# Designs tried in a protein design chat: VH-VL binders against p86728. Part 25

Target 1, 153 residues: p86728
Amino acid sequence: SNLQCKIAGGGELIPIRTPEYRAWVPLGEVGLNVSDSKVLIFAARSCFGAHILLQNNAEDFKNAVYEIVIGGMKNTRSGIRQCVGCKFDEWVKDKALNCRFFNYFWISWCGDEVWVGHGYRPPHNRILRYKYENQPVINAASVRSESDTYWAL
Key: E = the ipSAE of ESMFold2; O = the ipSAE of OpenDDE; V2 = 0.75 times the mean of E and O plus 0.25 times the DockQ between their complexes.

## First folded at step 22 (VH-VL; framework fv_ebrasodebart)

Design bb4 (at its last look DockQ between E and O 0.62; V2 from the best seeds 0.00; counts 0 for: pae O 4.4 > 2)
Fold by ESMFold2, look of step 22:
Structure bb4 (fold): chain C 153 residues (1-153), chain A 122 residues (1-122), chain B 108 residues (1-108)
Amino acid sequence: as target 1 above (153 residues)
Amino acid sequence: QIQLVQSGAEVKKPGASVKVSCKASGYTFTSYGISWVRQAPGQGLEWMGWISAYNGNTNYAQKLQGRVTMTTDTSTSTAYMELRSLRSDDTAVYYCARDLYDFWTGYHFDYWGQGTLVTVSS
Amino acid sequence: QAVLTQPPSVSVSPGQTASITCSGDALPKQYATWYQQKPGQSPVLVMYEDSERPSGIPERFSASNSGNTATLTISGTQAMDEADYYCQVWDTDSDHVVFGGGTKLTVL
């Protein structure tokens, strides 16, 4: 049999607001389950610092598999790191967020790499690629932000 | 021309409070944070806490939790640090510094005020 | 809370290379930052993000962070470099700023 890279959420977007410097919002608590999915497509309206955590376990935020930061460093960098708050394993210059308008992004952990891109049509506009040493086991995801952020997930 | 200008020296009794001001100029105040760092006579630097002028969030050193309050007044581009229940070991020079805090890099301080000497004596 | 350990003093002759070390368990996971403080003055940022030099800091200042040790290096050391030097990290476990104890650099 062949594997399909399933997109989380089933086509209906869930609105979330994260005030600046807030605790993580587990996506399972707002009805978005990623346990059988390999791709997350979302939109965010934010000045800077949109954070997405891909997790093995929904209740463990300390030993996350991957943290993706979109528009970090005041909307000048985006990156992938293997734990919350540690140095980035991969990052690029990126001015991805907009304070006034929603922009779309996608994250894929399909295959042997984590990819991050702009827009709503993966694999188009990929900005980051990280090849993991071991296939990640991702069962949960959470979000937070450094600035007041509106999400559609 | 970025500047942080602090209020003048203070002499206090044990048990009193002190409030130090830090007026910023030459940059967009609400885009950055302010950290407070103190230095006792002959000692090294000790971080006291941080406040975001963007959203008012604070983070205080655990040692000072319950005794310190940090605020900003965006209309005057001024940060304040109040330390309550003063003790003799609070005698120090108190610095404010512009903080480039980011979840990417953490804290670092690119411009510092001139320092405010606070003396706590009986 | 993390601990950063620095030697209390380092001495160099003018024109020689000074190395100031900073050791701690947080350093493999976090960026190191360095400050210079001359007597009676406020600290000045001299290196950040492990190895980045702010505008206005001479090229003779460099830094690295490898393993549990960050190192500030001053090549062609001058009398004006005589100061106390502090390393600093973000301790993400406590979400605190941690400074090293400081190193007095003496020239001549």
Scores: ipSAE 0.456, ipTM 0.812, lowest interface PAE 2.3, mean pLDDT 90
Fold by OpenDDE, look of step 22:
Structure bb4 (fold): chain C 153 residues (1-153), chain A 122 residues (1-122), chain B 108 residues (1-108)
Amino acid sequence: as target 1 above (153 residues)
Amino acid sequence: QIQLVQSGAEVKKPGASVKVSCKASGYTFTSYGISWVRQAPGQGLEWMGWISAYNGNTNYAQKLQGRVTMTTDTSTSTAYMELRSLRSDDTAVYYCARDLYDFWTGYHFDYWGQGTLVTVSS
Amino acid sequence: QAVLTQPPSVSVSPGQTASITCSGDALPKQYATWYQQKPGQSPVLVMYEDSERPSGIPERFSASNSGNTATLTISGTQAMDEADYYCQVWDTDSDHVVFGGGTKLTVL
């Protein structure tokens, strides 16, 4: 069960701002390590395009394990993909973000499936699921955004 | 109402530099990027690079590294492309285009300038 | 680094369906974009995200992707559709935008 997996975040909030540029902000640089966790809970205030990258190697942004896009396509879709800039493996129509208010989300990579949900309480309000074969170990995570985005992790 | 208006045609000798301007209007300049694409006579489109009007970040085509510089002036909503050490095979129509970068869909260019002919001949 | 291959020319009679292909190893994972360019004019975006049409583009324009091939389809081709067509991708490996060689569509 995802509830048995260790959660990254959920403690002291770490504020992060990602302006509208393409650079990734590694969460490790702000003191959040996900290497021993299988669930990430976070809040985001954004107009559109909140991206979370799950990495095997913290320095490798090309061969990412998963990229989760919340509120993509101008806050109309959310999805999961294996490659930055690649076609999505799974997506849903989703107006998940808010320009003015923080919305909470969770990502789980427990077991052999990746789950994404709304809110701060896994596994409730699941919106995305994708099963990957031979799931690599996730040792790092990074964030970036298509619009000025405030994060709380 | 969205328009990209480029500077006029240029004639240059080999070894010289050219700087083409692209004035944008009808939208928030700093909310998008600008890509430059050139087209030699009778040939296809070649991407040269892009610049973010938001933060000034650039990405140039590998073959043009060291010879090209892209800049923006946010006060005038104008993008500039300078190409140095010109040679005959740089003769082309140079286009600026509004660069829509979406992390979901990648790059595409929805509005284009009228093009600027740059002729390089001795 | 990525390469997109298009046929140099395609010919159709008015009213027929024109198909312009674009092949490349990047296409299974990356979205294709299509541009139309008429003589002496700037390119015009006609399709993006494989199959999305910008406002103002006729519904007779459509696009699809199968394997490593993207296809621009023009149903009920009209004389005004005579132009060069270019496919384009963003190569995530090189972080470069790549255009196909272009296809000249002739309406006979």
Scores: ipSAE 0.021, ipTM 0.692, lowest interface PAE 4.4, mean pLDDT 91
ESMFold2 (binder alone), look of step 22: mean pLDDT 93; pTM 0.952

Design bb6 (at its last look DockQ between E and O 0.52; V2 from the best seeds 0.00; counts 0 for: pae E 2.04 > 2)
Fold by OpenDDE, look of step 22:
Structure bb6 (fold): chain C 153 residues (1-153), chain A 122 residues (1-122), chain B 108 residues (1-108)
Amino acid sequence: as target 1 above (153 residues)
Amino acid sequence: QIQLVQSGAEVKKPGASVKVSCKASGYTFTSYGISWVRQAPGQGLEWMGWISAYNGNTNYAQKLQGRVTMTTDTSTSTAYMELRSLRSDDTAVYYCARDLYDFWTGYHFDYWGQGTLVTVSS
Amino acid sequence: QAVLTQPPSVSVSPGQTASITCSGDALPKQYVSWYQQKPGQSPVLVMYEDSERPSGIPERFSASNSGNTATLTISGTQAMDEADYYCQVWDTDSDHVVFGGGTKLTVL
């Protein structure tokens, strides 16, 4: 159960801003370590394109394990993929983001599946699931955005 | 209204360098990247690399590493591509293109310059 | 680095449907874009994200992707569609943009 996995985020809020550019912001640099967690809870205020990268190596942004895109394609879709810029392995129609208000989300990788949900209470309101074979260990996470985005983790 | 206007044709000798310019207009220059693509006579398109007009980051094709340098001048909305140690097989039409990178859809080029012919001959 | 293979030429009569293929191992993983280039002109983007059509491109242009093959389809082909067509991907493994060899479409 996802509820039995250690949760990163969801406690003391760490504010992060990612402007509209290609650079990733490693969560470790802002004091959030996910290496011993299997669930990430966060809030985002964004018009579109909130991206979360789950990494095996904190310094490797090319060979990422998972990328979760929330509110992509101008806030019409959300999805999971194994490679930045690659085709999505799973996606859904989803108007997940709000320009004016923070919305909460959760990502879990407790088992052999990656789950994404709306809200701050996993495993409720699940919107995405994908099973990956031979899942690498997640040691870091980073965020970036297609629009000026405010994060709270 | 979006335009990329490139500098004029160049004739160079082997071993020389060439610097092609690409002036952008009709959009916010610093919000996009610029890619360079060349095409030898009667041949296909070859990607040379891209530069971000936002932060100056570059990515060059492996075969051109060490010989190519891409730069931007944000004050004039102009991109530059310098190719050094020219040889005959560098003869081609060189294009700049607006590098439209979407985190969802990847790279594609929606606007192109008119091309610059660079001829390398002894 | 990814390789994209296109047939060197395709011929069609006016009004027929033209199909231009692009094959490569990267295509199941990478989005495909298509460009049209007429003699003496710069390339023009005609399709992106496998099957999305830019504004201003006629509806007779469409594209699809299946397995290792992407296909650009031109229905009701017109004389003005005679051109070279290139497929293109961004290879995330090598971080390089890769073009196919190009296909010359002749309208008979």
Scores: ipSAE 0.291, ipTM 0.800, lowest interface PAE 1.8, mean pLDDT 92
Fold by ESMFold2, look of step 22:
Order: sequence, then C-alpha cells, then structure tokens
Structure bb6 (fold): chain C 153 residues (1-153), chain A 122 residues (1-122), chain B 108 residues (1-108)
Amino acid sequence: as target 1 above (153 residues)
Amino acid sequence: QIQLVQSGAEVKKPGASVKVSCKASGYTFTSYGISWVRQAPGQGLEWMGWISAYNGNTNYAQKLQGRVTMTTDTSTSTAYMELRSLRSDDTAVYYCARDLYDFWTGYHFDYWGQGTLVTVSS
Amino acid sequence: QAVLTQPPSVSVSPGQTASITCSGDALPKQYVSWYQQKPGQSPVLVMYEDSERPSGIPERFSASNSGNTATLTISGTQAMDEADYYCQVWDTDSDHVVFGGGTKLTVL
C-alpha cells in the first residue's frame, strides 16, 4: 500500500472545452495547479481520444512527461506512455468515453507509479499501472482531445 | 470493395504545377485520412504528407513545405495533391493511400491507389 | 528525422525462411509497418503495429520489433514472394512518415 496522496484542485470543478485536435491546454492557465498534488480526478464527455499530459514543467511537451490517453483508437483503448506519440508502456482495451454523458476518471502519480482508473474514488476501478525507473517530478498538466470534448476538472 | 483510383499520367515542364486526383470508394471517406507517397524511378518510397478527410487538417513533409497543397472534396470522395514549381527530380510515380492514422499508432497505409506517373522534362 | 536501414537484397531458396531486417534508433519507441511491392504494382501492407497481420496476408508472414531492429520473416518462401519490402515508422520527433530504403527478395 501507499501513503495517502493529495488530490489536485479543490472547490468548484473547472469547465474546459477542447475542440477536435488543437494545441494542448495547460491546466495552470485555467486555474488548476497540480504542483503539490499526486492525484487528478476529472470528468470528460467525449466520443473518443481524451489526452492528459503530466509534465515536469508547463513548457515541456516532449521530455520528462507522461501522456495518458483515455478512449484512444476510436474509444477502444486507454494507455500510459512516457512521451507524446511514442509506443505505450501499458494499455488496456477500454471503451471509456461517451459522446452524450460525462464519465469520471482519475490519474495518480503517487509514489513510484502512474495509475489510471475509472470513477471518482481512487484507487477503485484502476485500469492501468506502470512503474518507471526514473519518474520525473510532476508540476504541471495539460489536456487535448481527438474529438470535441468537454472536461470538468 | 475499397478502391482508390487516381488520375492519369502527366508530362510537365519545369516550373509548372501538377494536381493529381484520388477518388475513393467502398468506405466512409470522411472516417480516414489520405497520405501521398512518391517513388522516383528505381528508388524507394518517400512520404509527401497527409490530409484528414474529416476536417481537412494536413501534415506535409518538411522537404516539400511551401510547394505542396493537399485538399479533399467530400461530396465526390476525392483527395487532391498539387505540387508546384516542378523540377526534374520531381519525376516519380505518385501514390495516394488510405491512412489508418491514429494518435496511438501513427501512420500506416492499408489501401493504395494505382499510382500516377508525373514526368518533368524540358 | 529517423533513418531506417535495410539490406539492399536477400536471396533464399524456395521453401526456406527469409528474414528481412530494418534497423534504426527510432525502433524501440515506434511501431513498425511492412509493405510488399511487386514490379509495376502498388505497395501492399503485410504487417503493422510491429507484429499484427492484416486480413488476407498469409500466416507465413510474421514480424517482430526488438531493440534497434525490426524483422519481417517469411516462412516457406514461394516464388510469388519475390518483391521489394519496405519497413516504415512514424518518426514522432520530426512528425514524418519514414520508409526504409527497401530490400529486394529473390527466390532462387
């Protein structure tokens, strides 16, 4: 088991819309600070391809990052990879997203592992876990999507 | 059955432009991308770029940036590639290919057109 | 951008196993696809996602990607397998599709 880890945010959920494939939206620019947190809980309404980038700093989109893809491959897979666009280190068949309804997800970088799950009660319903040898310190996060997506963070 | 049918061979002079068409059938055109790949005589395959038939987004090979334009006409299920300021080393067979592009796996091409020979000669 | 190196040619006897290699620094991080091109014809996808076989491709075609080398393997090689074979990746650093230089397979 792990130490209880702090969940990012607090208070009212922040609504974000990401149109079909655009630049990353840094969460710090919309008021969500993850720098002292180890868990992110959020909801998304999307047909497919919700992308979350965990970053050492807000300007790093290639190095010292983790990319989590929820509902990739047209809403058939979810996965974790250590760079944008590289091979996934861990993935699962997952029909995670819904075009008409918000579904909840959580991501944890608590301890030495990255975990991903469904719902709003981590660590319940974990679907992915991966341990990286040299896990970077995560101070920022960004989102984008392959289809028009509404987020509540 | 899935087919990509390209326009016929072209002979062009240096400095001219060429526009090759690629008519798709047998699948939902707007659900896939189209890549363009060329092959000079006796040479290997060279990727030129990609266009989404869904939203018109493009990604061009840097070598060709500024000389190439890719478009689609969804009403006719047709992709177009225009190469401008032609040079003799643009002589090649030009292929269109259906792109199973995904942010997961990147680009790969499951169906190819028959190819269009473009000859650039003075 | 990434460079994919293939041997220019490979020769095998009918019925033997052919191995065609593709090497490059991008291979540990990228999925590999393989294409067959017969003279005067368009390329045909024969393997994708490192080791997946499209419908209609014979089971004697297989592939792997390990370290800096991807390998296309054809078991029980037939005369109709004579063709040029290309490996291909998406180089995410340059955001370009890259092909290997091609390998001519000859069945003697």
Scores: ipSAE 0.465, ipTM 0.805, lowest interface PAE 2.0, mean pLDDT 90
ESMFold2 (binder alone), look of step 22: mean pLDDT 93; pTM 0.953

